# Ledger of designs, part 28: VH-VL binders against RNA-binding protein 26 (RBM26)

Target 1, 75 residues: RNA-binding protein 26 (RBM26), of Homo sapiens (Human) (q5t8p6r532to606)
Amino acid sequence: TKLELRKVPPELNNISKLNEHFSRFGTLVNLQVAYNGDPEGALIQFATYEEAKKAISSTEAVLNNRFIKVYWHRE
Key: E = the ipSAE of ESMFold2; O = the ipSAE of OpenDDE; V2 = 0.75 times the mean of E and O plus 0.25 times the DockQ between their complexes.

## First folded at step 19 (VH-VL; framework fv_rosmantuzumab)

Design u05 (from t03 with heavy chain G106A; at its last look DockQ between E and O 0.83; V2 from the best seeds 0.00; counts 0 for: pae E 3.3 > 2)
Fold by OpenDDE, look of step 19:
Structure u05 (fold): chain C 75 residues (1-75), chain A 120 residues (1-120), chain B 111 residues (1-111)
Amino acid sequence: as target 1 above (75 residues)
Amino acid sequence: QVQLVQSGAEVKKPGASVKVSCKASGYTFTDYYIHWVRQAPGQGLEWIGEINPSGGSTKYNQKFKNRVTMTRDTSTSTAYMELSRLRSEDTAVYYCARDHWFEPYAMDVWGQGTTLTVSS
Amino acid sequence: DIQMTQSPSSLSASVGDRVTITCKASQSVDYSGESYMNWYQQKPGKAPKLLIYAASNLQSGVPSRFSGSGSGTDFTLTISPVQAEDFATYYCQQSYNDPWTFGAGTKLELK
């Protein structure tokens, strides 16, 4: 249910913007910016696997930035 | 087997509109952006715009302000570019090309081109 | 818009030669450690063909005699050794920001 973002510009790597973008895919239960010490990283957790899958399967650019990449989070 | 096949040559008068099609085959159409690039006779390449995989988002070169419209039909794996209010300067070969939604942000497969001639 | 200055506009070479084409961007095309610069080859009456992506990655199926290098604003395409089928026009292109922009092209002619 967790996704990791990479290459998020620091100016866009904030709770408000990420919440706005990803909330359309489902319920966010956790959202961390600058994840793992990476100022361009973020961790997003959805309530369900299906919601996370929907988000990662989307070909829509995150925050209209094609550089931002979405990955499954690995524990 | 991966290819983009474009519609045939067009001859239009100034002020008219043209709609070029680009049919994809041999790959997952919805995994790629479609770009449109044109080339005037004896000139270089000029980026017109892009349409994202879902077709829900487009980016156009402001040079073509409000004259270009890009669409795509997933059911037929076909992308379209419409250019309105044609001018003689729009005479060029128009190419469609694919670009993966992920990376590397390069146009790796191109259509064969569609020649547009605009003259009175 | 990012301006792409490509040089030279044309050059002559013989089969077996080493040729270098440069491309300068008006601003950096680097993002998060990657350079979003591509190189294309175009022959008369044909669509462009992708040669190099992300500055230095050789596109599948492209001969190893083609190579790309550079970062930031300065990039280079090298062909060595030049083969008969390589005489064509080459274009650099940035995909860092829209609108995507191309260099004016370099025509490689047989000496």
Scores: ipSAE 0.622, ipTM 0.915, lowest interface PAE 0.8, mean pLDDT 95
Fold by ESMFold2, look of step 19:
Structure u05 (fold): chain C 75 residues (1-75), chain A 120 residues (1-120), chain B 111 residues (1-111)
Amino acid sequence: as target 1 above (75 residues)
Amino acid sequence: QVQLVQSGAEVKKPGASVKVSCKASGYTFTDYYIHWVRQAPGQGLEWIGEINPSGGSTKYNQKFKNRVTMTRDTSTSTAYMELSRLRSEDTAVYYCARDHWFEPYAMDVWGQGTTLTVSS
Amino acid sequence: DIQMTQSPSSLSASVGDRVTITCKASQSVDYSGESYMNWYQQKPGKAPKLLIYAASNLQSGVPSRFSGSGSGTDFTLTISPVQAEDFATYYCQQSYNDPWTFGAGTKLELK
């Protein structure tokens, strides 16, 4: 249910901006910016797998920035 | 076979408009942005803009912003570019090209080109 | 806009030669350790064909005699050895920022 963002510009890597984009795919239960010490990284957790799958499968640019990449998180 | 097939050559007078089509086949149309690029006779390549066919969002080269409109019809897997208020310097070959929404941010398949001639 | 300065504008070569073409961007096209610079080949009357993406990655189906290198603002396309079918015009292109822009082209001609 967890997605990992990479290459997020630090000025866009904040809770407000990420929530604005990702909440349209479902219920966010966890959101961590600058994840694991990476200022360009973030962790997004949805309540369900289906919501996370919708988010990672979307072709729309995250925050209108096509360089931001979304991956499944591996614990 | 993945291909982009464009509409045929157009001859227009200054001040008119043109609408070029780009029919995609052999792949999932909504997985790729469609870019439009033109090339004047004997000249280099110029990017006009892009459309994401999944939601229809567009970005245009500012040079063309007020004269270009890009649309698509996902039911026919076809992208369109309309250029208005034509002038002689718009004479060029117009290409469509696809670019995967994720990576590698490069135009890997191109249409055959549509020749536009703008003359009196 | 990012201006792409490509050189030389033309060059002559024989089959078997090693050819290099350079491209300089007016600002860096790097983002998070990756360079957004592509190379295309175009033959007369035909659409461009992607050769190299992200500075150094060979597109599927492109012969390994084509290679790309560079980062930041300075990039090179190398063809070695040149084959008869390689006489064409080559363009660099940045996909870092809007508008996407191309170099002016380098025409590779048979000596």
Scores: ipSAE 0.270, ipTM 0.819, lowest interface PAE 3.3, mean pLDDT 91
ESMFold2 (binder alone), look of step 19: mean pLDDT 94; pTM 0.959

